# VHH binders against Serine carboxypeptidase-like 19 (SCPL19), part 24

Target 1, 268 residues: Serine carboxypeptidase-like 19 (SCPL19), of Arabidopsis thaliana (Mouse-ear cress) (q8vzu3)
Amino acid sequence: SLLVKSLPGFEGPLPFELETGYVSIGESGDVELFYYFVKSERNPENDPLMIWLTGGPGCSSICGLLFANGPLAFKGDEYNGTVPPLELTSFSWTKVANILYLEAPAGSGYSYAKTRRAFESSDTKQMHQIDQFLRSWFVKHPEFISNPFYVGGDSYSGKIVPGAVQQISLGNEKGLTPLINIQGYVLGNPVTDKNIETNYRVPFAHGMGLISDELFESLERSCGGKFFNVDPSNARCSNNLQAYDHCMSEIYSEHILLRNCKVDYVLA
Short names: E, the ipSAE of ESMFold2; O, the ipSAE of OpenDDE; V2, 0.75 times the mean of E and O plus 0.25 times the DockQ between their complexes.

## First folded at step 13 (VHH; framework vhh_8h63_2)

Design a2 (from x1 with T107Y; at its last fold request DockQ between E and O 0.02; V2 from the best seeds 0.00; counts 0 for: pae O 4.1 > 2, placed apart)
Fold by ESMFold2, fold request of step 14:
Structure a2 (fold): chain B 268 residues (1-268), chain A 124 residues (1-124)
Amino acid sequence: as target 1 above (268 residues)
Amino acid sequence: ELQLVESGGGLVQAGGSLTVSCAASGRTFDDYAMGWSRQAPGKERELVAGITWEGSTYYADTVKGRFTISRDNAKNTLYLQMNSLKPEDTAMYYCAAHIKYGLGWRYAEEYDYWGQGTQVTVSG
């Protein structure tokens, strides 16, 4: 594994540790899964450990790091056409949790397979691979074995997250080691209703630092907390939603610079 | 393990044509992406062409329209047809294989197996 001291687009050294690396899985080592790991700012020894899964096939787990709950966000208004600028978010879950950001299945981000058969994927195979990844990762990070453990993900990973918890629990019951202290799962923005999902995206973007405090307050004030099916005659809400949509579309379209992400996921 | 052997290099006049070949041994091509890179003295390696098992191709802007990559998977052989050669094309040409499914294949640093190279020299 590697400790990353600086990132392109972020001014100066990172004020947090960022670990990256590959874990080989399977008896033949046919799949190499890439991850990012950020320790809790509060108490890494005792705070929960979570693996965060980004939904959608072929997308980099950096989407979780940047758009879900990690310590960094793009500065959309400072983009110069080469490397998007980065800043610390106004809030991240890594203030109170240790988070692994896994790139799975093979083909997501830097994760790959060494054979075509290993590259072929299914939801069930992905769930097994997450369990295999974790047991190998814990061997290399024994200081985290006792931490309460969760599987988390955004709305796009909703089926994989509970399945991975089940696979981990079954692995423990079968005597696979190290035993994982699995407590459950967390979905940050479950896909249960399109209108409800849309309403979660605005506070999420604010929490990631993708939109300013001023824009977020203006949205809440003018739209009354409802950011979908807005009355067209409400000009303040409509204008603020257009500003939000423009800001997010520039950020999402700039993610096409992230190799191996599908364009339609980057724009979503 | 996969071994790649290039052949067909040599001296050609500017405006001429040359075909280089790459034979694989020790392992079948499988459905790997294959490519040709070149390195001139004092320069970094440049991927000039790539081709997937299904036949999708990539060409660097410097060779597009002049070079053609092709593969014969049954014979484990990769080809590069080079037309309208220029002195700037003078380089050692390397055959390469990209065996990491799911990663990009359009940059030289993404390739895992390399041949010893065959010299192409374009005079005049």
Scores: ipSAE 0.244, ipTM 0.616, lowest interface PAE 3.5, mean pLDDT 75
Fold by OpenDDE, fold request of step 14:
Structure a2 (fold): chain B 268 residues (1-268), chain A 124 residues (1-124)
Amino acid sequence: as target 1 above (268 residues)
Amino acid sequence: ELQLVESGGGLVQAGGSLTVSCAASGRTFDDYAMGWSRQAPGKERELVAGITWEGSTYYADTVKGRFTISRDNAKNTLYLQMNSLKPEDTAMYYCAAHIKYGLGWRYAEEYDYWGQGTQVTVSG
C-alpha cells in the first residue's frame, strides 16, 4: 500500500488521507485488485466505512472518486492538452465516511489477473471476490473492522451490490474472519431489471413531453407495450421505434435535460 | 472471451445489395451492444451502424436509408443489410461489441471487441 500525499493537477499536499494498493485474491493469488481508500475527514475511527463499486461493468473506481462522491474533481470539463487541474468537492461523502473505491473485476482500472483463467469473470464470481478482497483488506486494516460497514455502487453495480452484501453476510454466518460489521447498502442510478427499465424509456419519454401523444399511441398499438428486443418482422413497431429514436437523437438518454454529446455526463 | 467472426463480404456492382454477418461466441451475446465499422484504405475507421441489446439503432449519415443493422440473440449473430451500394462503400467491414452501459456504442472508438473484418468491394 501507498500513502498518496500529492497528485498531479492538485496544488500542494492533499488535505485528506488517500491510500492506494493491491490486494491479492484467489486460491493462488492470481487476481490483484487495486483500490483507492479515502479516510473520513471527520472521524475515521467512528465514521462508517463504505466500499464503492463503480458500474460499467469494468469501469475504474477512479470514476467514483472523481465523478461521483469523492473529494476531488476536475476543474472544468475540457481538456487542453496539459495536466488537468483538480479541485476539492463540496459534496464529498468522505467528509463523514471512509470510502474504499474498488476496481473490480480484474481488467477494471489497474486491477489485473496473472492468468487467462483468472481473468474470467462473472457477476457471481465478482461477489465472491469482493468478499475475499474485504476479508484480506481488513486483516491489513484492523482499525476499521468495527466501523459500520456499507456497500455502495452505481449503474451496473445495481446487479452486484445486493449480491455482494448477501455474500458478506453469508461469509459471516460461516465463520469467516474477520467478522464484517455489514449494515446495509446504497445504490445510485442502479441497473436492476434491464428489460423493465428499457421498456419504460418510451412511456417515460412521453410523460416528459419528449414524444407526441400520437407517436406514443402508435407505439403502444404497434408494439403491444413491448419496446425492446422487438421482432424485426413487425415493421410498424420497428418504424415507430425509429421515429422515437429520431426524437431522442439530440437528447442525452441518461439525463434528458442534457444534450446528446460525445462526452458522457455524470450525475454528481 | 468474446470472439467475433465476420462473413458475407465480396464484390458487388454499384446499386447492388449485400448482407454481411457476424457470429459471436464465448460470452452472452445479448449483454453487448453491437456495431459495424468500416475502414477504407488511407481513411480512418468509422462507425457505420450500431444496435443495443434492446434493439435501439444508430446509423451514420452516409448509410441512412440504405443500410439496416439487426441482431438475432438466439443465434448470437449480427447482420448488416446493405442496399443501393456505392463505390464509396468499399471498405473492410468490422464487427464490434460494446459492453459498458451508456452511449459509447454510438462511437467506433468505444467498442471493446473486434472481429478480423470482411472485405466489401463495390465496383462502379
Scores: ipSAE 0.027, ipTM 0.437, lowest interface PAE 4.1, mean pLDDT 91
ESMFold2, look of step 13: ipSAE 0.190; ipTM 0.583
ESMFold2 (binder alone), look of step 13: mean pLDDT 81; pTM 0.822
OpenDDE, look of step 13: ipSAE 0.005; ipTM 0.220
ESMFold2, fold request of step 14: ipSAE 0.174, 0.127; ipTM 0.571, 0.493
ESMFold2 (binder alone), fold request of step 14: mean pLDDT 81, 80, 81; pTM 0.817, 0.816, 0.820
OpenDDE, fold request of step 14: ipSAE 0.000, 0.007; ipTM 0.238, 0.233

Design a3 (from x1 with K100E R106Q; at its last look DockQ between E and O 0.01; V2 from the best seeds 0.00; counts 0 for: pae E 14.4 > 2, placed apart)
Fold by OpenDDE, look of step 13:
Structure a3 (fold): chain B 268 residues (1-268), chain A 124 residues (1-124)
Amino acid sequence: as target 1 above (268 residues)
Amino acid sequence: ELQLVESGGGLVQAGGSLTVSCAASGRTFDDYAMGWSRQAPGKERELVAGITWEGSTYYADTVKGRFTISRDNAKNTLYLQMNSLKPEDTAMYYCAAHIEYGLGWQTAEEYDYWGQGTQVTVSG
C-alpha cells in the first residue's frame, strides 16, 4: 500500500488521508484488485466504513472518487490537453465516513489479472471476489474491522451490491475471518430489475407528459404492456414504439431534465 | 425501438473464418453498448463479446484471440470477425443492445434489444 500525499492537478498536499494499493485474490493469486482508501475527515476510528463499487460494469472506482461522493473533483468541464486541475468537494461523504473505492472486476482501472482465464468475470464471481478482497484488506487494516461497515454503489452496481452484502453475510455465518461488521448497503441510481425498469420507460414518459394519452393507450393495446424486445411481427406495436421513439428523440433518456448528449453524465 | 438483424452465418470448416454482421434500424445504435451472444443446442446462451459506445471491448475466455467485435456507426452495423473457428463454436449467434451500460458483459435478460440470430456451423 501507498500513502498518497499529493496528486497531479491538486495544488499543495492533500488535506485528507488517501491510501492506494493492491490486494491479491483468487486461489492462485492471479487477480490483483486496486483500491483507493480515503479515511474519514472526522473520526476514522468510529465513523462508518463503506466500500464503494462503481458500476458500468467495469468502470474505474476513480469515478466514484472524482465524480460521485469523494473529496475531489475536476475543475472545469473540458479537457484541454494538460493535467486537469482538481479541487475539493463540499459534499464529500468522506467528511463523515471512511470510503474504500474498489476497482473491480479485473480490467477495471488499475485492477488486472495475470492470466487470460482470470480476466473472465461475472456478477456472481465479482460478489465472491469482493468478499475475498475485503477479508484480505481487513487483515492488513485491523483497526477498521470493528467500524460499522456498508456496501455502496451506483448504476450497474445495483446488480452487485446486494449480492455482495449477502456473500459477506454468508461468509460471516460460515466462520470466515475476520468477521465483517456489515450493517447494510446504499445504492445510487441503481440497476435492479432491468426488464421492469426498461419497460417502465413508456409509462414514465406518459406520466411526465412526454407522450400523449392517445399514444400511450395505443402502446398499451398493441404491445400488451411489453415495450422492449417486442415480437417483430407485431407491426402495430412496432409502429407505436417508433412513434414513442420519435417523441423521445430529443430527450435524454437517462435524465429527462438534462441535455441530450452522446456523452454520459456523472453524478457530480 | 432499435431493431437488430443478424446475417453472415453459415457452414465453415474447422480452422476457417467467418464474419457475422448485425444491421441496426429504427434508430442509430451509436449510443448503445452492443454484444454478441451465442446459444448451442442444449446449452445456455452465453455472451461472446461486447463493445461499448466508446469502442472498448470484452471477450469471453473461449474466444479471446480468435474473435473480434467491432462497430461501424456510420453504417449502423455491428460485426463479429471469427477466426480459427472450432466445432464448439457452432451455435446460433445473436446480436444485442442496451443503452445504459458500457461494457456489454451482461446476462441475456439485461439487454434491451435482440436480433433473431444467425446460425454458425463449424464442421470438424
Scores: ipSAE 0.006, ipTM 0.264, lowest interface PAE 11.7, mean pLDDT 89
Fold by ESMFold2, look of step 13:
Structure a3 (fold): chain B 268 residues (1-268), chain A 124 residues (1-124)
Amino acid sequence: as target 1 above (268 residues)
Amino acid sequence: ELQLVESGGGLVQAGGSLTVSCAASGRTFDDYAMGWSRQAPGKERELVAGITWEGSTYYADTVKGRFTISRDNAKNTLYLQMNSLKPEDTAMYYCAAHIEYGLGWQTAEEYDYWGQGTQVTVSG
């Protein structure tokens, strides 16, 4: 693996820890899967760990970094020739979580296969390869084995994300090591759509322990699980969303050490 | 779901030969490492042979040189050719599939799908 100190298009050294590398997969190591790993900026030893899976055409895992939840974004329309300019985003998930951005299956981004058979994929094969990738990655990163672990990805990932969770759980039951502290999954959208991101980020924040069970239940009940394009006349949902927004703003900007927002914001 | 159906078992005299086969349905099995296990009454299940989707093979020491595993990925069929059979080879023979690419396909505990078995009886 490589600790990356700078990136093309970003001015100066990175203010966060970025690792890249390959993990060999398959019976003879005939698949090499590339990843980006960004440590939490808060408390990487105790903060959650997530693997983020990208799907759909035309994106590598760096799209997860840039279009979903990572610490970087392209500057507006400000581009130069070979490498577009990059800037920090103020609201990345990596401020409070460790995130592994996987390029899978083989042929995505820098990931490759050494044989034609290894290039062929199916949903089932991808789910198994993700589990194999994780077990091998944890061998190299044993300090993260005890962290609460989640599988995340975009809507293109369809059944892959829940299926990977199921495959990891089955592997644990069958005694595969290292055991993975799997807690669940999160689905999101790699395009920057605030309403869609808010809808998926609410259950994500709950799963990461950033909001209380009470606040999350109030949001689900009052909003019906839809947190974008909310009817303004639904005062309960609107108030709960305002409490959620305020809580997240305090976590990111002033109270980043607080892991959980209390229900009190919902009841006010 | 993947379904595995064994056939070809039966009674054979010691020193004889027998081929058992396993047909897969519900999914293509060319993504899988496949194996044959056996279990005699009162004994633990033993993986006797395995084969990866690219053709790498494993044989237990008890059958090496006498048994040959092969697969026909176009027909979704797994075979075990058993030669020089001994009464000790009498067992229920199970077809198995290991979905996980890479590690662990050489032990029975790592196989995810199992057939119902076909009986092979070797009489002296």
Scores: ipSAE 0.000, ipTM 0.205, lowest interface PAE 14.4, mean pLDDT 73
ESMFold2 (binder alone), look of step 13: mean pLDDT 79; pTM 0.801

Design a4 (from x1 with E110L; at its last look DockQ between E and O 0.07; V2 from the best seeds 0.00; counts 0 for: pae E 18.5 > 2, placed apart)
Fold by OpenDDE, look of step 13:
Structure a4 (fold): chain B 268 residues (1-268), chain A 124 residues (1-124)
Amino acid sequence: as target 1 above (268 residues)
Amino acid sequence: ELQLVESGGGLVQAGGSLTVSCAASGRTFDDYAMGWSRQAPGKERELVAGITWEGSTYYADTVKGRFTISRDNAKNTLYLQMNSLKPEDTAMYYCAAHIKYGLGWRTAELYDYWGQGTQVTVSG
């Protein structure tokens, strides 16, 4: 592990404690997971500890640190080809919590696998890897074992976080050490039920006035209320969905109130 | 590993329509963002359309309103319906996949799996 005292783009020393490092996981140690650990700026020994899982999947946890709830953010909105300047955030959760930003699975950020086989991942595998990571991490950070522990994440992590909590709990029940003081989890903008959420996009668009009543009615009739993963042989439904797509073509689907950019700037 | 195989290419007259398909194998692609790219002789490969796991779509300005990308997860197949084809659409069309949703899915550089391509030729 490394204590980071300064960062490119930030003027002067960091006013908070940042540790980075690798944890080797897997029976053969063929996966190395990288993490950023920011200690609470209030009371590290008593404040909650949260592992933050960035979605994507496969997005770097630095996105969590810089774009979600961490103590740093980029100054300005545009990249000018030089080192981007950083500033402190006023809304950082690290003001009251220790946050462990994990880059998982392998291939996310600086996390890597030593073999092609080890590089292969799944949601289930990631849940297990998170538990393995935590067990190993706590061994090297025993002072945080007793802290109330939470699992947090956003976006696609909605599919991972509950399972990770379950895996941690099961590990505790099985007698794995150290016992993790898991209290719960938090999710932001989570993916939960993909089918329901995906299907709701059409009625949402209609409700927001992005498509006409006529188109919506046509969609309902032709698609039978199922607007995702439709049978391509249903020409009417397909055509209506094409019309829907055309209506939405100038809309930023990830956030209808934000600018529609050529490059997607929403974190996965 | 995910394997992608394109099909459906051919010769079509200007103004005509064509649907190309991409059959995925090795694993299901329902947790992947998918895209179609094309490369014309002497030109760089360009992303023409993309679709996320949740069905959000992206189209290049050059094909917007004419092309439609769709996916059938049950068949593990990606489609590109091309209407009002132009000679400028002549290219090798490739399907691609990546596991990242949202971030960079409109950027071809982040796609991890590629097919061998299917040739589309539009005569003027």
Scores: ipSAE 0.006, ipTM 0.250, lowest interface PAE 10.3, mean pLDDT 90
Fold by ESMFold2, look of step 13:
Structure a4 (fold): chain B 268 residues (1-268), chain A 124 residues (1-124)
Amino acid sequence: as target 1 above (268 residues)
Amino acid sequence: ELQLVESGGGLVQAGGSLTVSCAASGRTFDDYAMGWSRQAPGKERELVAGITWEGSTYYADTVKGRFTISRDNAKNTLYLQMNSLKPEDTAMYYCAAHIKYGLGWRTAELYDYWGQGTQVTVSG
């Protein structure tokens, strides 16, 4: 693994902890999966740990780091043949959570396979590889074994995320080690309905530790689990949603997603 | 809710050409990868072509070189141009939509929204 102190396009040393590295997986170590790991800026020892699965054909996990919920963004909105400057985002989930950004399957970003057969992928194979990756990663990072763990993702990862949770849970049940403290999963862009996506933002924020248990429980009770198109006459729900909005004002729960994510600017 | 309506099916002579269309309404079209699947009686549904919001395409080997998928985001319309039609192309053709960033757009089972289908019958 490598502790990264600076990045091309970012002036000076990074003000957050970034680790990159490879984990070997497969029967003979024939797949190498690359990752970015950003520690929480708040309390990495106790804050949740999440693996974030980024969507889009040919989009590396850097898309999650730079265009979704990570601490950096490109300054400017267009590629001009040179790497654009990087700046810190005001609204990063890594202010309150530890996040792994995994490049999977093999062929994504810096991840590769040593044989053609290992290079071939499917959704089921990817789900197993995520579980295998995590077990190996935790061996090398035992200080995070007890942290509450989540699998997260955007609109691309809608089936992969639940499948990975199932593989982790089955592995725990069968005695694979280290045991992973899986608490659930979060989907930022639901696969079926924008109303479902909007409704999910409140439980998502709670799962990431961005709002208190008390506020979340109050929202659930007063709003009946529906946080969009609420009845204006429901004053308790409306007041709780206003409190939620205030708490989230400096932590933006979604980023502007780049429609074309085939090109990564940060790598070499 | 996203609504998909196919049109343009019909009876076509072997060796002929046909274009089927799919009109989308209710939600923005360009937030989806789109595809065409077909199903003949007694056969499994087959994804014959797909196209991402950015324009990347997929074709099943059975239609590659003969079929062309395209999309017109301004008209919220998906097209399948079918050339050199064969009797084995006879099927109900379904328009389908998959989430914007998903890699599942090359797998029929992972599409979320489906139209009612339009029948294509190739005689000859």
Scores: ipSAE 0.000, ipTM 0.108, lowest interface PAE 18.5, mean pLDDT 72
ESMFold2 (binder alone), look of step 13: mean pLDDT 80; pTM 0.811

Design a5 (from x1 with R27F; at its last look DockQ between E and O 0.02; V2 from the best seeds 0.00; counts 0 for: pae E 16.7 > 2, placed apart)
Fold by OpenDDE, look of step 13:
Structure a5 (fold): chain B 268 residues (1-268), chain A 124 residues (1-124)
Amino acid sequence: as target 1 above (268 residues)
Amino acid sequence: ELQLVESGGGLVQAGGSLTVSCAASGFTFDDYAMGWSRQAPGKERELVAGITWEGSTYYADTVKGRFTISRDNAKNTLYLQMNSLKPEDTAMYYCAAHIKYGLGWRTAEEYDYWGQGTQVTVSG
């Protein structure tokens, strides 16, 4: 592990404690997971500890640190070809919590696998790897074992976080050490049931007045309430969905009140 | 009707370059992550590259540094620039669309839609 005292783009020493490092997981140690650990700026020994899982999947956890709830953010909105400047955030969760930003699975950020086989991952595998990572991480950071522990994440991590919590709990029940003081989990704009969520886009659009009553009725009638992965042979439904897509073509689907730009506002 | 139509395949010499394209229609292109898969004769279909709606990318180890996936949402088109091609790259290349969330380690069965493919042949 490494204590980071300064960063490119940030003027002067960092006013918070940042540790980075690798944890080797797997029976053969074929996976090396990288992490950023920011200690609570209030009371590290008593404040909660949260592992933060960035979605995507595959996005670097640095996105969590810089774009979600961390202590740093980029100044400005445009890249000018030089090292982008950084500033402190006023809303950082690290003001009251220790946060462990994990880059997982292998291939995310600086995390890597030593073999092609080890590089292969799945949601289920990731849940297990998170538990393995934590068990190993806590061994090297015993002072945090007793801290109330939470699993957090956003976006695609909605599919990972609950399973990770379950895996941790099961590990505890099985007697794995160290015992993790898991209290719960937190999700931001999470993916949960993608089919339900995707399907709801049509009634949502109608409810928000983005499509007409006539189109909505046609969609309901022709599609039978299923507006995703429809049977291509259902020409009426397909055509109505095309009309829906046309209506939504100028709308930012991730946030209908925001400007529809070429660059998406939302992290994967 | 949702359609994915690949093009740009052909015969190329080893060390050469080729760009394949995928024209998407019948759905909101911006709402989907896209990917390229390939299947060689007698082999399983493998994911080559993936790209999210914001431009995050994934590459298989076998093509890292040689292939580049990109998308033009204005044109509803997906691209795969292939450089330094090898005979081992010979395969049918398929364009795939899946729900917005997910990158390259997702299996082919998790993709929602596929094109008919374009053949890429690299002579040694």
Scores: ipSAE 0.006, ipTM 0.219, lowest interface PAE 12.3, mean pLDDT 89
Fold by ESMFold2, look of step 13:
Structure a5 (fold): chain B 268 residues (1-268), chain A 124 residues (1-124)
Amino acid sequence: as target 1 above (268 residues)
Amino acid sequence: ELQLVESGGGLVQAGGSLTVSCAASGFTFDDYAMGWSRQAPGKERELVAGITWEGSTYYADTVKGRFTISRDNAKNTLYLQMNSLKPEDTAMYYCAAHIKYGLGWRTAEEYDYWGQGTQVTVSG
């Protein structure tokens, strides 16, 4: 791994911690997955940790850093044909979360495989590789093992994100180590399975500090941990889900991730 | 360094039986779903049978009732017992391994590691 102090296109030293490196995947180490890791600017020891997955060739994990939720953006209109200029963004999620930006599958960005067979890819293979990557990464970063952990991604990553959560959860159940403190996932665009996304969305919002402890505890008590296909006669669960939906629509509209919702705010 | 080495192929008469074996090394065999694929000349690769680390099995409809997959975790060996062989079973047979505790072991596309294959030829 490398602690990066400066980047081409950004003037001066970085005001945030950036690590890059490779993790070898498989028993024979025939896949090398590259990552960018940005520590939270607030409290990296206690803040959530998220792995961010983006689809498509080209700006795979770097797209997270530059266009989605990372601390950097290309400076507009100032392209000189060499190194694109970079500037800090005012709305980075890394102000309050630790984020891994993974380049997967092999062949994306700087990630590669050592054999033709290892280059072959499928959605299911990608899900398994993410689980393998994380467990190896946590071995080398034990200070983050206990942090609340999330999987996030864009719409191209739609099936991959929930599938990775499933692989991580099954790995924990089978005793794979280190155990990963998986709390849920988020998708930035329409999901293919609204029920799964809805069920994970609530714990994710709580873990990111977007809803209050009081609202989350009310949701858990009234809904029994299931936030989809809710029994319509369960009025308290339905009311708490409406409160949650209202809170999230306010945060999304304002683009303020540091704001917490409380039950009395929702009722007012 | 994961390695899969098949053996036991050969020429057999229609209606006969044959067992192919796969010796596995370089990984914790017990934790992997394993499978047998075959490819006949001019045909696409077909997953014939699979078996999980817990022993759950899968068979393609074309071989169900005639083939039996098994594993011996003490010897790191995967087996395919083939009975009532037909000329259409003629193919190169490949041993395959998924990733550690990998799900989706019932399709060939989900296996990451393959051996070099052993030829089975059924004449009649």
Scores: ipSAE 0.000, ipTM 0.130, lowest interface PAE 16.7, mean pLDDT 73
ESMFold2 (binder alone), look of step 13: mean pLDDT 80; pTM 0.805

